# VHH binders against (R)-2-hydroxyglutarate dehydrogenase (hgdH): the designs that were tried, part 2

Target 1, 331 residues: (R)-2-hydroxyglutarate dehydrogenase (hgdH), of Acidaminococcus fermentans (d2rju7)
Amino acid sequence: MKVLCYGVRDVELPIFEACNKEFGYDIKCVPDYLNTKETAEMAAGFDAVILRGNCFANKQNLDIYKKLGVKYILTRTAGTDHIDKEYAKELGFPMAFVPRYSPNAIAELAVTQAMMLLRHTAYTTSRTAKKNFKVDAFMFSKEVRNCTVGVVGLGRIGRVAAQIFHGMGATVIGEDVFEIKGIEDYCTQVSLDEVLEKSDIITIHAPYIKENGAVVTRDFLKKMKDGAILVNCARGQLVDTEAVIEAVESGKLGGYGCDVLDGEASVFGKDLEGQKLENPLFEKLVDLYPRVLITPHLGSYTDEAVKNMVEVSYQNLKDLAETGDCPNKIK

## First folded at step 8 (VHH)

Design r7 (from n2 with S56T)
Fold by OpenDDE, fold request of step 15:
Formats: structure tokens, C-alpha cells, sequence
Structure r7 (fold): chain B 331 residues (1-331), chain A 121 residues (1-121)
């Protein structure tokens, strides 16, 4: 079985290779993302492709895969929005995804963003790196143990985030569309309005449902506490970026930490130092540093998360090839 | 046993209103998110609206947004759908659905028998 793996970073390559020892695939890992006809054509001679976020298996690319004789499409992500699933099914592609990969990786990053904003460490360390050791009023901070943290979305990642904040001594409240059992020791479930009203820090861990649109809207932001911190390490589409910018500019938000952007493919993975960003909203976000902290989708950029994603993907492929089905088949 | 029983459907003229009800029994109604879905004749199942378990959050498809209102009374184990400004395109069998979370998103593990809504002049 020949397998083409897209978007593989150099530091990840050893993990792909090590995990493959168990499976014995003929793997080719490339740094390129599936985002052009040319990158789709790279699949020539391969039986399977393993995609990641910001790889787009759209109709065009799927047609190319079909023409080339690709048999299996896998994504090492929980999200599948980057795949035209309906068309892929129409073309007869078995597909599989990775529903879970280290919730801690993402949760911990969210907490890190929150804490950096809360304690102004990005601001402070950027100054001391320039040998400015003066203490100013901006550095004055609250302690998280005296904060109320609101968690929107209490799935696997949200629950871990809640646990971490609780462990740090914060009062943790959360909201989910579904009732979550067994979390009463570290998170109190409340309405979204209550989350907005009471939270000093809000972290988003909800799924993106296209029909529902963004969670963080102008109304959402209006209801937040003045000076509150917002963190989004889930999906870029969950946030009205323009509204967030305005909120930060006005001081409504004390800070915004994000690991995702709506339309992030235009900037993430690229060295654009010294250049003006094409998207003016992204330019504004960058300009709002240190009140806005952007990480370029690093939530799963951990050794454990990558290992898990790769192993599950390889297993998915094996299952599909041997049985025509797998537990993580995209239905 | 789990039961969802829809009612309130019927024939209505364009621009008219209907209120659907769904009576739930056999499970802890207040612990579950609920949804309304519909199936036009000869077409697949279409999502309409979802309401959180507590009733504090609601979601709507674009096709019904501003016209339909989903609500619930947990004390009465009842789900409602207020349908205003009805259009011929709203003609369908309407189902109450118990909603659960999956790795892929939301799904329905139980649906009622449905109630027919027909919008015609």
C-alpha cells in the first residue's frame, strides 16, 4: 500500500516513520498541503492519501484522485469540513478521520493563551527580550484563582480545559447544548448568558456547525464582561473576526487568543514577515499584539498528538483496506 | 419505552401559522437536546431547529430562521415548534427528534411518527 501524507513537518516525519513500522506501508511524506491541482496530482501512483487541516479535498481534487486511481482518503483530523464528503462518497471513496487526538494538547494551548493574556507575559517578555526591564501599569494582572472561567463547549477538549483551570483554582462555569454528566466537581453548567455575564475568561471549545454559524458574535461580545479575555482554539468560523477586532480596540475585550482563523489557509504556514497581509482583518489582528495573540494552528502540534493522529490514521487505512469499514469511517 | 408523539399539523394557507407539539415519554426529557426535522415528499430529511437540553439556546436552519420558533417545557415533557409565515415549500412531514452528540456532529437517536404539514392555497 502506497500512502501519500500531506502537510508533514520535518519534526513530525520521524513519528510517521516510527509508527509505520507496525503497518509496513510505502509512505511518502510531503510538506505540501492539498490546495492546488498540482498538489492533488502528487497522488499519482498512490493508493491512499492522509490529509490534515487546510488540505482541501474539494470536487476538483477529488476528481483528480479518482482519475489517478487513489482508493482511500484519510484525514488525521477530527474535523472534516475540508473534505467534500458527499462528493467523495459519490465517487466511491472510503474515508476515515481521527475523532480524538490528545485533548490536552489543544486544551493546554488554550489555557496558555489565556494565561499569557491574563498575566501579560507576551507583552512583558517581548520587552525584556529587548532589555527593557521596567515595570509598567499594563503588566498589572489578576490571578486566575480569583477569576471566573467560562467554557463554551464541554466536549472532550472543553472538559480538559475546565479541569486545568479548576486545578489552578479558578471558578469554572460551562455551557453546552447537551447536558454533560459527571463534571460537577470541576465545572458548573450554566446558560450561555450566565457564562457571558460572569466570566473573566472565556474559552471556546464548541464544534462548528455550519447551519448554526458563529458562536462569538457581536451580541456575544456585548454581553461579556468589560476587559474579559476570549480564547478560541477550536474553529475560526466560530468567531466573527471583525467583531472581535472591534471589541479589542474598544477595550471591551482585554485580550484575544486564537489558534485558528476563518480563512487561515491564506496566512498560516507562510513566512510573511515584513509584508502586508492581504486580509485586512488579519492585518488588524496582528497589529493588536500583545492584546491579540495568534498561534498558527498549533493545538495538535505536540509529539503525543501527532503520534496519536498518525497511528489512528494508519489503523483506519488498514481497517478500510481489509474489511471495507472502520470505527472511524466518515459516514 | 421511549415515545415521541407529534401533533398540531394540518392544512394551512400560505402566510398562515401552525404550532406543533411533541409529547415525550419514557426518558428524562430535560436531559436531552431536541430538534425538529422535516421530510418533504420525495426528498430527504431536512434540519429545521435544535434546542438545548435546558432550553436556553436555540438554533435554526436558514430556511426557517425568523419564521419558526423552537421551544420546550421540560416540566411538561413537551417540545414545540411555532411556525409563522408558512410557505408552500414548508410542506412536509415534521418530526420531533431526540438529539445526541457524535464525533461527526449531531444526530438523532429517536424520532416520532411525525405530523403532516401542508401549505397550500
Amino acid sequence: as target 1 above (331 residues)
Amino acid sequence: QLQLVESGGGLVQPGGSLRLSCAASGFTFSSYAMAWVRQPHGKGLEYIATISYSGTRTFYSDSVKGRFTISRDNAKNTLYLQMNSLKPEDTAMYYCARTIRTDEGWTYDYKGQGTQVTVSS
Scores: ipSAE 0.809, ipTM 0.935, lowest interface PAE 0.5, mean pLDDT 95
Fold by OpenDDE, look of step 8:
Structure r7 (fold): chain B 331 residues (1-331), chain A 121 residues (1-121)
Amino acid sequence: as target 1 above (331 residues)
Amino acid sequence: QLQLVESGGGLVQPGGSLRLSCAASGFTFSSYAMAWVRQPHGKGLEYIATISYSGTRTFYSDSVKGRFTISRDNAKNTLYLQMNSLKPEDTAMYYCARTIRTDEGWTYDYKGQGTQVTVSS
């Protein structure tokens, strides 16, 4: 079986190849994202495609795949919003996704951003990189063991984040729509309002549900402690970007760390140094450095996460091809 | 044996109000998020509202925001839906649903028998 893998970075290629030894696919890995008809046409002669985030299997590209004789559409992501699933089904494409890949990868990044903001390391290191070694009042920091950390969303990633913060000595409270069992040793479940009222750091790990909209709203931000830190390494759509900007500008938020943006495809993966960003909100976010820290969707850019998503994707393909079904089939 | 029993439905004029109740039994009610869904005649199931396990967080579909209120009494194992400013388009069979998380979002693993709500002049 011939498999085209999109958005594969050079450092990831050895992992794709190593994992394939068990499956024996004829794989082609390309750095290109599925975002044009030309990139869709790259699938000529292939039986399956493996997509990533910001690869768009829209109607146009799906039609191209159908015309070319592509049989299987896989995404190595938990999210599936980049796929027109209904139309893909209409065209008869079996699809599968990767629901879980290294919760540690994302949780650790969230913790890192929180700690950078808490200890002002982005600010200080950017200065010392310019040979300014003066200590100023802005560098004064609170220790995490003296902080209350609020975790919104206590799924797999949220729980790992909670564990890490707890291990560092913080008081950890959390909120989820569903009751979570077995976490009482490291996280106390409370209401969202209590999370907002008590937390010095809030990290978001909730799923995005379109019907529910953003979790971080102006109301959300108003209820937070003055100077609190907010981190979003989950979904860009969970945050009202404009509201966050206003909160940072006013000092309501002491800092904002994010690995995702609503509309991130317009900027992530691109070198736009020296250019004005098309999205004025993104321009403002960038200008708020070092109070705002942006990583370009690096949560899963780890050796373990990549290995997991590739292995599961290869297995998904095998299952679909052999049985017509798999545990991770997109329904 | 898990049971969800809806009540409170009926005929009401446009602009009127109804309060639906759902009595839960056979499981730890306080441990589950709950939802109201509805099905108009000849149409598919429509999401209305969800409430967290503790009752401290609520979600609504756009079609009912500002008019409907979901609540719960965990001590009584009862889910409620206060419906105000009812419209003819609210006519449907209303179901209480136990909600669970999936890898793709939320789903319902159990629904009641439903209660009919009819809004008509």
Scores: ipSAE 0.767, ipTM 0.915, lowest interface PAE 0.5, mean pLDDT 95

## First folded at step 10 (VHH; from r4 with R98K T107R)

Design u4
Fold by OpenDDE, look of step 12:
Structure u4 (fold): chain B 331 residues (1-331), chain A 121 residues (1-121)
Amino acid sequence: as target 1 above (331 residues)
Amino acid sequence: QLQLVESGGGLVQPGGSLRLSCAASGFTFSSYAMAWVRQPHGKGLEYIATISYSGSRTWYSDSVKGRFTISRDNAKNTLYLQMNSLKPEDTAMYYCAKTIRTDEGYRYDYKGQGTQVTVSS
């Protein structure tokens, strides 16, 4: 079976190849995203495609795939919004996704951002990189073992984050829509209001549910401790960006770390150095460095996460091809 | 056996109020987020409200926000929906639903038999 893999970076290629040893596909990995007619046409002669985020399997591209004789559409992502699933089904494409990969990848990044903000390492290292080695009052920090950390969302990622903070000596409390069992040793589940009231650091690991809207609202921020740190490595839509900016500017938030932005496709993956960002909110966020730290959606950009995504995708394809079904079939 | 039994529905005039109840059994009610959904005659299932396991958080559809209140009594294994300022468009079969969270929304792995709410002059 011939498989075209989109959006593969050079550092990821060895992982794709290594994982394929167990499957024996004829794989072609390209750095290109599925975002144009031309990139869709690259699938000529291939039986399956493996997509990633920002690959758009829209009607146009799906028609191209159908015309070219592509049989299977895989995405190595948990999200599937980039696929017109209904139309793909109409065209008869079996589809599969990767519901989860390395929770550590995202959790560790969230912890990293929190710690950078807590210990002001972004601020200090940016200064020393310019050969300014003066110590100032801003550099004075609280130790995490003296902090209460609030985790919003106690799924797989949230639990790992909670464990990490607990391991560092912090008092960890968490909130979830469901009661979470088996976490008592490292996290106390409480109400959101209690999380907001008590937490020195809050990290968001909740799913974005359209019906629920943003989690971080003006009301959310108002209830937080003055000077508290907020981290969002989940979804940009979970945060009222404007409200967060205001909170940071006013000092309500001591810092904000994020790996995601609402509308991030307009900036992430692009070198816009020296340019004014089209989105004024993004411009403001950038200007608030070092109190605001932005990573360009790197949560899953790890060896383990990539491996997981690739392996599950290959397995999905195998199952679909052999049985017509798989556990991760897009329904 | 998991059971959800809705009650409290009936005929009410526009502007009126009703309180629905849902008695839950056969699972650990207090551990699960619960939802109310409704289905107007000849239409699909519509989400209207969700409440967290502890009752500390609630969410509403835009169509009922400000008028409906979801609540729960975990000691009684009961879910409630207070419906105020009822409109004819609120006429539907109302269901209590046990929820499962996904990254893209809620799924309902179980719902009751429903209770009919009719708003008419």
Scores: ipSAE 0.622, ipTM 0.856, lowest interface PAE 0.7, mean pLDDT 94
Fold by ESMFold2, look of step 12:
Order: sequence, then structure tokens, then C-alpha cells
Structure u4 (fold): chain B 331 residues (1-331), chain A 121 residues (1-121)
Amino acid sequence: as target 1 above (331 residues)
Amino acid sequence: QLQLVESGGGLVQPGGSLRLSCAASGFTFSSYAMAWVRQPHGKGLEYIATISYSGSRTWYSDSVKGRFTISRDNAKNTLYLQMNSLKPEDTAMYYCAKTIRTDEGYRYDYKGQGTQVTVSS
């Protein structure tokens, strides 16, 4: 079984190799993403592919895969919107994904961004890196134990974020479209309006449902407390980017942190230093540093998350190849 | 045990209105996001609207936005769909659906038997 793995960084290679000991696949790992005809053609001679979220299995690339004889499409991601699932099914591709990996990886990054914004550490360390050790008024901060933290989305990752903030001493409230039981010792479930009214920090952990649209709209932002912090490490489409920029510029948001952007493929994974970004909204976001913090889709770039994603992907392929089915099959 | 019973369908002229109801039993209705979906003859299910467990948030497909209103009464375990400015394209079997969270978002855990809405002259 020959497997082409896209979007693999050098530091991840030992994990791919170690996990393969129990499977015995003939693997090739490439740093490239599936996003052009050229990168789709890399799959010549391969039986299966393992994709990432910045890989685009659209109709063109799926047609190429079919012509090349690729049989199985796997993605080491919990999201599957980068795959044209209906067309892939029409072409006869069995597909599988990784529904769960370390929720701590994403939650920890969101907490980290929130705390950097709350305590002004990006601003301050940027200055000390230039040998400026003066203390100014912007560095004055509220301790998180005096904050209310609002968690929007109380699935696996959101609950971990809530637990971490609770452990730091914050008052934690949360919102979900379902009533969530069993969270009472670290989070009070409230309405979205109450999250907006009371929270000094809001972190987004909701899924993106196209029919539901963005969660963070101009109306959402207007209802937030003046000077509050917003963090999105979930999906870029959950946030109206232009509205967030306006809110930071006006001071409505005291800070914005993200690990994702709507349209991020145009910038993430690239070295664009010294260049003007083609997307003017992304250019503005970068210019708002350090009140805006952008990490380039690093949420799952941890030892535990990568190990989880790779092991499950290999097992999914084994299950599909041996039985035609697997627990994580994309339907 | 678990039951969703839709009612309020019927024949209506273009531009008319109908109000659908869905009586829920056999589960804790107030804990779940609920949806309306429809199935035009010979086609698959089409998403119409979703409402959060408390009713505080609602969402609509583009095809019905501005014309349909989803609501719920948790004390009566009832989901509603107010349909205004009906078009022939709205002709379908309408289903009330219980949702659950999945790894990809939501899916319909259960739907009722449906109520027919027919929009014609």
C-alpha cells in the first residue's frame, strides 16, 4: 500500500515513521499541500493520500486522483469541508477523517493567545527585544481571576478551554446550541447575550455550519464589553474579519487573537516578509500587531495531536482496505 | 418512545401562509437544537431552519430567509415553523428533526413522518 502524506513538516516525520511500524505502509511525506494540479499529480503511483485542512480535494483534483489510480482519501483533520465529499463519493472514493485528537492542543493555544493579549506580553517582549525596558500604561493589566471568560461552543475543545481558565481562577461562562450537562463545576452555561454582556475574554470553539454563517458579526461585536478580548482558534469562517478589524481600530476590542483566517491558504505556509499582502484585510490584521495576534494554523502542531492524527489515519486506511468500512468513514 | 409529530400542512395558493407545528415526546426537548427540513418529491432532504435549545438563536437557509420563522415553546415541547409568502418551489414534505452534535457539526438523529405542504393555484 503506497501512501502519499501531504503537508508534513520535518519535525513530524519521526512520528509518521514510528506510527508506521505497526502498519507497514510504503509512505512518502511531502511538505506540499494539495492545492494545484502539480501537487495533485504527485499522487501518481500511490494507492492512498492523507490530506490536511489546507489541502483542497475539489473536483479538478479528485478527477486527477481518479485518473492516477488513487483509491483512498484520508484526512488527518477533524474538519472535512476541504473535500468535495459528494463528488468524491460519486467517483467511488472511500474517505475517512480523524474526529478526535488532543483537545488540549487547541484549547491551550487559545488560552495562550488570550493571556498574551490580557497581559500585553507580545507588546512588552517586542520592546525588550529592542532593549527598551521602560514600563508604560499599556502594560497595566487585569488579572484573569478578576475576569469573566466566555466560551462560545462547549464541545470537547471548548470544555477543555473552560477547565483551564477555571483552573486559573477566572469566572467561566459558556454558550452552546445544545444544553451541556456535567460542566457545572467549571462553567455556567448561559445565553450568548449574557456571554457578550459579561465577558472580558471570549474564546470561540464552535463548529462552522455553513447554513448558520459567522458567529462573530458586527452585532456580536457591538454587544461585547468595551475593551474585551476575542480569540478564534476554531474556524476562520466563524468571524467577520472586516468587522473585527473595525472593532480593534475603534478600541471596541482590546485585542484579537486567531490561529485561523477565512482564506488563510493565500498566506499561511508562506514567507511573505517584506511583501504587501494581496488580501487587504490580512494586511490590516498584520498591521494591528500587537493588539492582533496571528498564529498560522498551529493548533494541532503538537506532539500529542500529531501522534493522534497519524495513528488514526493509518488505522482508518487499514480498516477501509480490509473491510471497505471504518468507524471514521466520511459519509 | 421518541416521537416527533408534524402538523399544519396543506394546500395553499402562492403568496399564502401556513404555520407548522411539531409535537415532541420521549426525550428532553429543551436540551436539543431542533431543525426543519423538507423533501421535495423525488429529491433529497433540504435544510430549512435551525433553532438552539433555548430558542435564543435561529438560522435559515437562503431559500427561506425573510419568509419563514422557526420558533419553539419548551414548556409545551413544541417546535414551530411560520411560513409566509409561499412559492410553488416550497412544495415538499416538511419534517421536524432532532439534531445531535457530530465531529463535523450536526446531524439529524430523528425526524418525524412529516406534513405535506403544497403550493399551487
Scores: ipSAE 0.628, ipTM 0.888, lowest interface PAE 1.5, mean pLDDT 93

## First folded at step 14 (VHH; from w6 with S56T T99I D103P)

Design y5
Fold by OpenDDE, fold request of step 15:
Structure y5 (fold): chain B 331 residues (1-331), chain A 121 residues (1-121)
Amino acid sequence: as target 1 above (331 residues)
Amino acid sequence: QLQLVESGGGLVQPGGSLRLSCAASGFDFSSYAMAWVRQPHGKGLEYIATISYSGTRTWYSDSVKGRFTISRDNAKNTLYLQMNSLKPEDTAMYYCARIIRTPEGYTYDYKGQGTQVTVSS
């Protein structure tokens, strides 16, 4: 079976190849994302495609796949919003996704951004890299063990984040739509209002529900502690970007760390150094460095996460091909 | 076994009000987020409202926002939907649904038998 893998970075290629030893696919890995007719046409002669985030299997591209004789559509992501699932089903494509890859990969990144903002290491190291070793008032920091950390969303990733912060000595409180059992040792569940009121650091790990809209709104931000740090490594849509910018500018937020942006496809993966960003909100975010730290969706950019995504995807394909079904079939 | 039993539906004139109830049993009701959904005749399932396990957070579809109120009494294992300013387009079978977490978000794993709401002059 011939498999086209989209959005594969050079450093990931050895993992794709190593994992394939067990499966024996004829794989082609390309750095390109599925985002144009031309990139869809790359699937000519292939039986299956493996997509990632910011690959868009829209109606146009699905029609191309159908015409080309592609049989299987896989995504190595938990999210499937980038696929027109209903239309894909109409066209008869079996599809599968990766429900879990590495909660730690994302949780640890969130913690890292929080700590960088808390201890001003981005600011400080950027200065020392320029051989400025002066200590200034901006570098003065709190210790996380003296902070209250609020976790919004206590799924798998949120719980790991909570555990990490707890391990560092912080007081951890959290809020979820569900009551979470068995977490009392490292996280106290409270109302969202209480999270907002008490937290020095808030990290978001909730799913995005279109009907519910953004979680981080102007009202959300208003209720936070002055100077608090906000981190979003979940979904860009969960945050009112304009509101966050205003909050950082006013000093309401002491810092904002994000690994995702609403509309991130326009900038992530691109070298735009020296250019003005088309999205003025993104330009503002960048200009707010070092109060705002942006990573270009690196949550799953770890060896373990990539390995897991690839292995599960290969297995999904095998299951679909052999049985017409798999545990991770997109229904 | 898990049960959700809706009640309170009926015929009402436009502008009228109804209060739906959903009696839950067979599971730890107080730990679950719950939702109301409706299905007009000949149409698909439509989301109405969601409430968190503790009742401290609620969400509404745009079609019912400002008119409907979702609430719950965990001590009584009961979910409620107060419907005010009812319109003919609100005519549907109404279901209470239990929400469960999925990797991508949420879904309904169980719904009741439903209660019919008809808004007509």
Scores: ipSAE 0.785, ipTM 0.922, lowest interface PAE 0.5, mean pLDDT 95
Fold by OpenDDE, fold request of step 15:
Structure y5 (fold): chain B 331 residues (1-331), chain A 121 residues (1-121)
Amino acid sequence: as target 1 above (331 residues)
Amino acid sequence: QLQLVESGGGLVQPGGSLRLSCAASGFDFSSYAMAWVRQPHGKGLEYIATISYSGTRTWYSDSVKGRFTISRDNAKNTLYLQMNSLKPEDTAMYYCARIIRTPEGYTYDYKGQGTQVTVSS
């Protein structure tokens, strides 16, 4: 079976190849994303495609796939919004997704951002990189073991984040829309208001629900402790960006770390050095460095996360091809 | 066996009020977020309100915000929907639904038989 893999970075290629040893596919990995007619046409002669985020299997591209004789559409993501699933089904494409990859990848990044902000390492290392080794008042920090960490969202990623902070000695409290069982050893479940009131660090790991809107609102921020740190490595839509900017500017927030932005496609993946960003909110966020730390959606950019998503995708394909079904079939 | 049994529906005049109840059994009700949804005749399922497991957080659709109140009594395994200022547009079959996690968020894995609410002069 010939498989075309989109959006594969050079560092990921060895993982794709290594994982394929078990499956024996004829794989072609390309750095291109499915976002044009031309990129869709790359699937000529292939039996299956493996998509990622920001690959768009829209009606146009699906028609191309159908014409070309593509049989299977896989995405190595939990999200499937980039696929017109209904139309794909109409065209008869079996589809599969990857419901879970390494929760540690995202959780650890969140913790890293929190710690960088807490200990001002972005600030200090940027200075020492320029051979300025003076110690100033801004470098004075709290220890995480003396902090209360609030985790909003106690799914797989949130629980891992909670565990990590607990392991570092912090007092960890958390809130979820569900009662989570078996976490009492490392996280105390409390109300959101209590999280806001008590937390020195808050990290968001909740899903974005359109009907619910943003989690981090002006009211949310108002209820936080003065000087508290906020981290969002979940979804950009979960945060009122303007409100966060204002909070950082006023000192209400001591820092903000994020791996996601609402509208991030306009900037992430691009070298815009020396340019003014079109989105004024993003410009302001960047200008607030080192109080604001932005990573360009790197949560799943780890060897283990990539391995997991690739293996699951390959297995999905195998199952679909052999049985017409798989545990991760998009229904 | 999982059961959700809605009650409290009926015929009411515009501007009137109803209080719906949902009796839950067969699962740990107190651990689950719950929702009310409705289905007008000939239309699809519409979201109304969600409540967290502890009842400390609630969400509402724009269409019912300020008029409806979702609440729960975990000791009684009961979900409630207080509906005030009812409008003809609120006419529908109302369901209580159990929420579960999905990779992308939440979904309803179970709903009751429903209770009919009719708002008419």
Scores: ipSAE 0.784, ipTM 0.923, lowest interface PAE 0.5, mean pLDDT 95
Fold by ESMFold2, fold request of step 15:
Structure y5 (fold): chain B 331 residues (1-331), chain A 121 residues (1-121)
Amino acid sequence: as target 1 above (331 residues)
Amino acid sequence: QLQLVESGGGLVQPGGSLRLSCAASGFDFSSYAMAWVRQPHGKGLEYIATISYSGTRTWYSDSVKGRFTISRDNAKNTLYLQMNSLKPEDTAMYYCARIIRTPEGYTYDYKGQGTQVTVSS
């Protein structure tokens, strides 16, 4: 089984190799994305491909894969919109994806951003990096054990975030559209209004549902405690960016942290140092540092998340090759 | 086992009102978000409304917002849809649906047999 893996970064190579010990595939990893005729033709002589979200399995590239004899299309992503699923199915390609990987990776980043905002470490260390050791009033902090932390969305990731904050001594409350059983030791499930009214820190872990719209609206922000911290490491569309900017500028939010932005493709993954950003709202968010912290979609860029993505992809391929089906088949 | 039984459909004049009920059994109704969906004759399923497990949050499609109200009574294991200002385009089979969480968001894992609503003169 010869497998071409796209979009592989050097730090990931040892993980690809280690995971392959149980599978024994003939793996070639390339840094290139599937995005041109030339990168599609790299699959000559390969039986399967493993894609990333920046790969485009469009009709042109799928036609090339069919001509080259590629048999299996795998993606190490939870999203599948980069694959023309209907056309791939028409051409007879079995496909599989990775629906979930390390919830700890995303939860940890959200907790980290919240704690950096609570304890003012980005502000303070940026100043000490320039040899300014003066202590000022902005550095005064509430200890997290005196905080109520609100978790919006109590799926796998939200529950891990709740557990971490609970372990740090915070009072943890949470909201979900479902009743979540078995969380009583570390989280009290309450209404959204109670989360908004009581929380010093709110972290968003809800899914984005197009029909439901944003979760963090002007009304949401109005109901939050003055000076509270908000973190979004879930989906950029969950947050009204302009409303958040206004709330930080007015002091309604004491801090905002995010790993995602609505429209993030215009900036994430790019070196734009010294340049004006195309999206004026993103320009304002950057200017609000260190009250605003932006990480560029790093939530799953960890050893455990990559290991899981690769292991599941290898297992998906094995299942498809041996049985014609797998639990993670794209239907 | 799991059952969702819709009722309350019928023939009604444009501008009229109708109240649909959905009796749930075989699962812990009070723990689940629930939805109403509809299927006009010869068409696909159309999303109508969603309600959280406690009833404190609701969502509506643009086509029904302001006219329909989703509600629930967890003590009676019953989901409701109050339909006001009915239009001929509301004519459809209406289904009560249970929502489950998926990695991508939510989906419906069970839908009842439905109740027919017909809006005509």
Scores: ipSAE 0.687, ipTM 0.905, lowest interface PAE 1.5, mean pLDDT 93
Fold by ESMFold2, fold request of step 15:
Structure y5 (fold): chain B 331 residues (1-331), chain A 121 residues (1-121)
Amino acid sequence: as target 1 above (331 residues)
Amino acid sequence: QLQLVESGGGLVQPGGSLRLSCAASGFDFSSYAMAWVRQPHGKGLEYIATISYSGTRTWYSDSVKGRFTISRDNAKNTLYLQMNSLKPEDTAMYYCARIIRTPEGYTYDYKGQGTQVTVSS
């Protein structure tokens, strides 16, 4: 079984190799993404591909894969929108994805951004990096044990975030569209209005449902406590970016942290130092540093998350090849 | 075991009103988000409205906003859809659906047998 793995960074190679010991595939890992005819043609002589979210399995590239004899399309992602699923099914490609990976990876990043904003460490360390050691009033912080933390979305990741903040001594409340049982030891489930009214820190862990629209709207922000911190490491579309910018500028938000942006493909993964960003909202967000913290979709860029994604992808391929089916098959 | 039983459909004139009900049994209704979906003849399922487990949050498709109201009575294990200002385009089989969480978001894991709404004449 020859497998071409796209978008693999050097640091991930040992994980790909270690996970393969139990499967024995003939793997080739490339840093390239599937985004052109040329990168699609790299799959010549391969039976399967493992994609990432920056890989585009569009009609053109799927036609090339069919011509080359590629049999299986795997993606080491929870999202599948980068694959033209309808066309891939028409061409007869079995496909599989990774529905879940380390929830700790995402939750920890959200907690980190919240704590950096609460304790002003980005502001402070940026100044000490320039040899300014003056302590000022902006560095004065509320301890998290004196904060209420609101978690919007109490799925697997949101519950881990709730547990971490609880372990740090915060009062933790949360909201979900479902009643979530079994969380009473670390989180009180309340209405969205109560999360907005009471929280010093709000972290977003809800899915994006197009029919429901953004969760963080101007009305959402208006109902938040003055000076509260907001963090979004879930989906960029959950947040009205213009509304957040306005809220930070006015002081309604004391800080905003994110690992995602609506339209992030235009900037994430690129070195745009010294350039004006095409999207004026992104330009404004960058200008609000250090009250706004942006990490470029790093949530899954950890040892455990990569291990999970690779192991599950290898198992998905084994299941598809041996039986024609797997639990994680893309329908 | 799990059942969703829709009722209240029928024939109605354009501009009229109709109230659909969905009796739920065999699961903890008050813990689940619920939806109404419809299927016009010869077409796929169309999303209509969603309501959170407590009833405090609701969402509507653009095609029904301002005309339809989703509600629930958790003491009676019943979901409702109040349909006002009905149009011929609203003609469809209407289904009550239970929502479950998936890694990608939400899906419907069960829908009832449906109740026919016909807006004609």
Scores: ipSAE 0.638, ipTM 0.887, lowest interface PAE 1.7, mean pLDDT 93

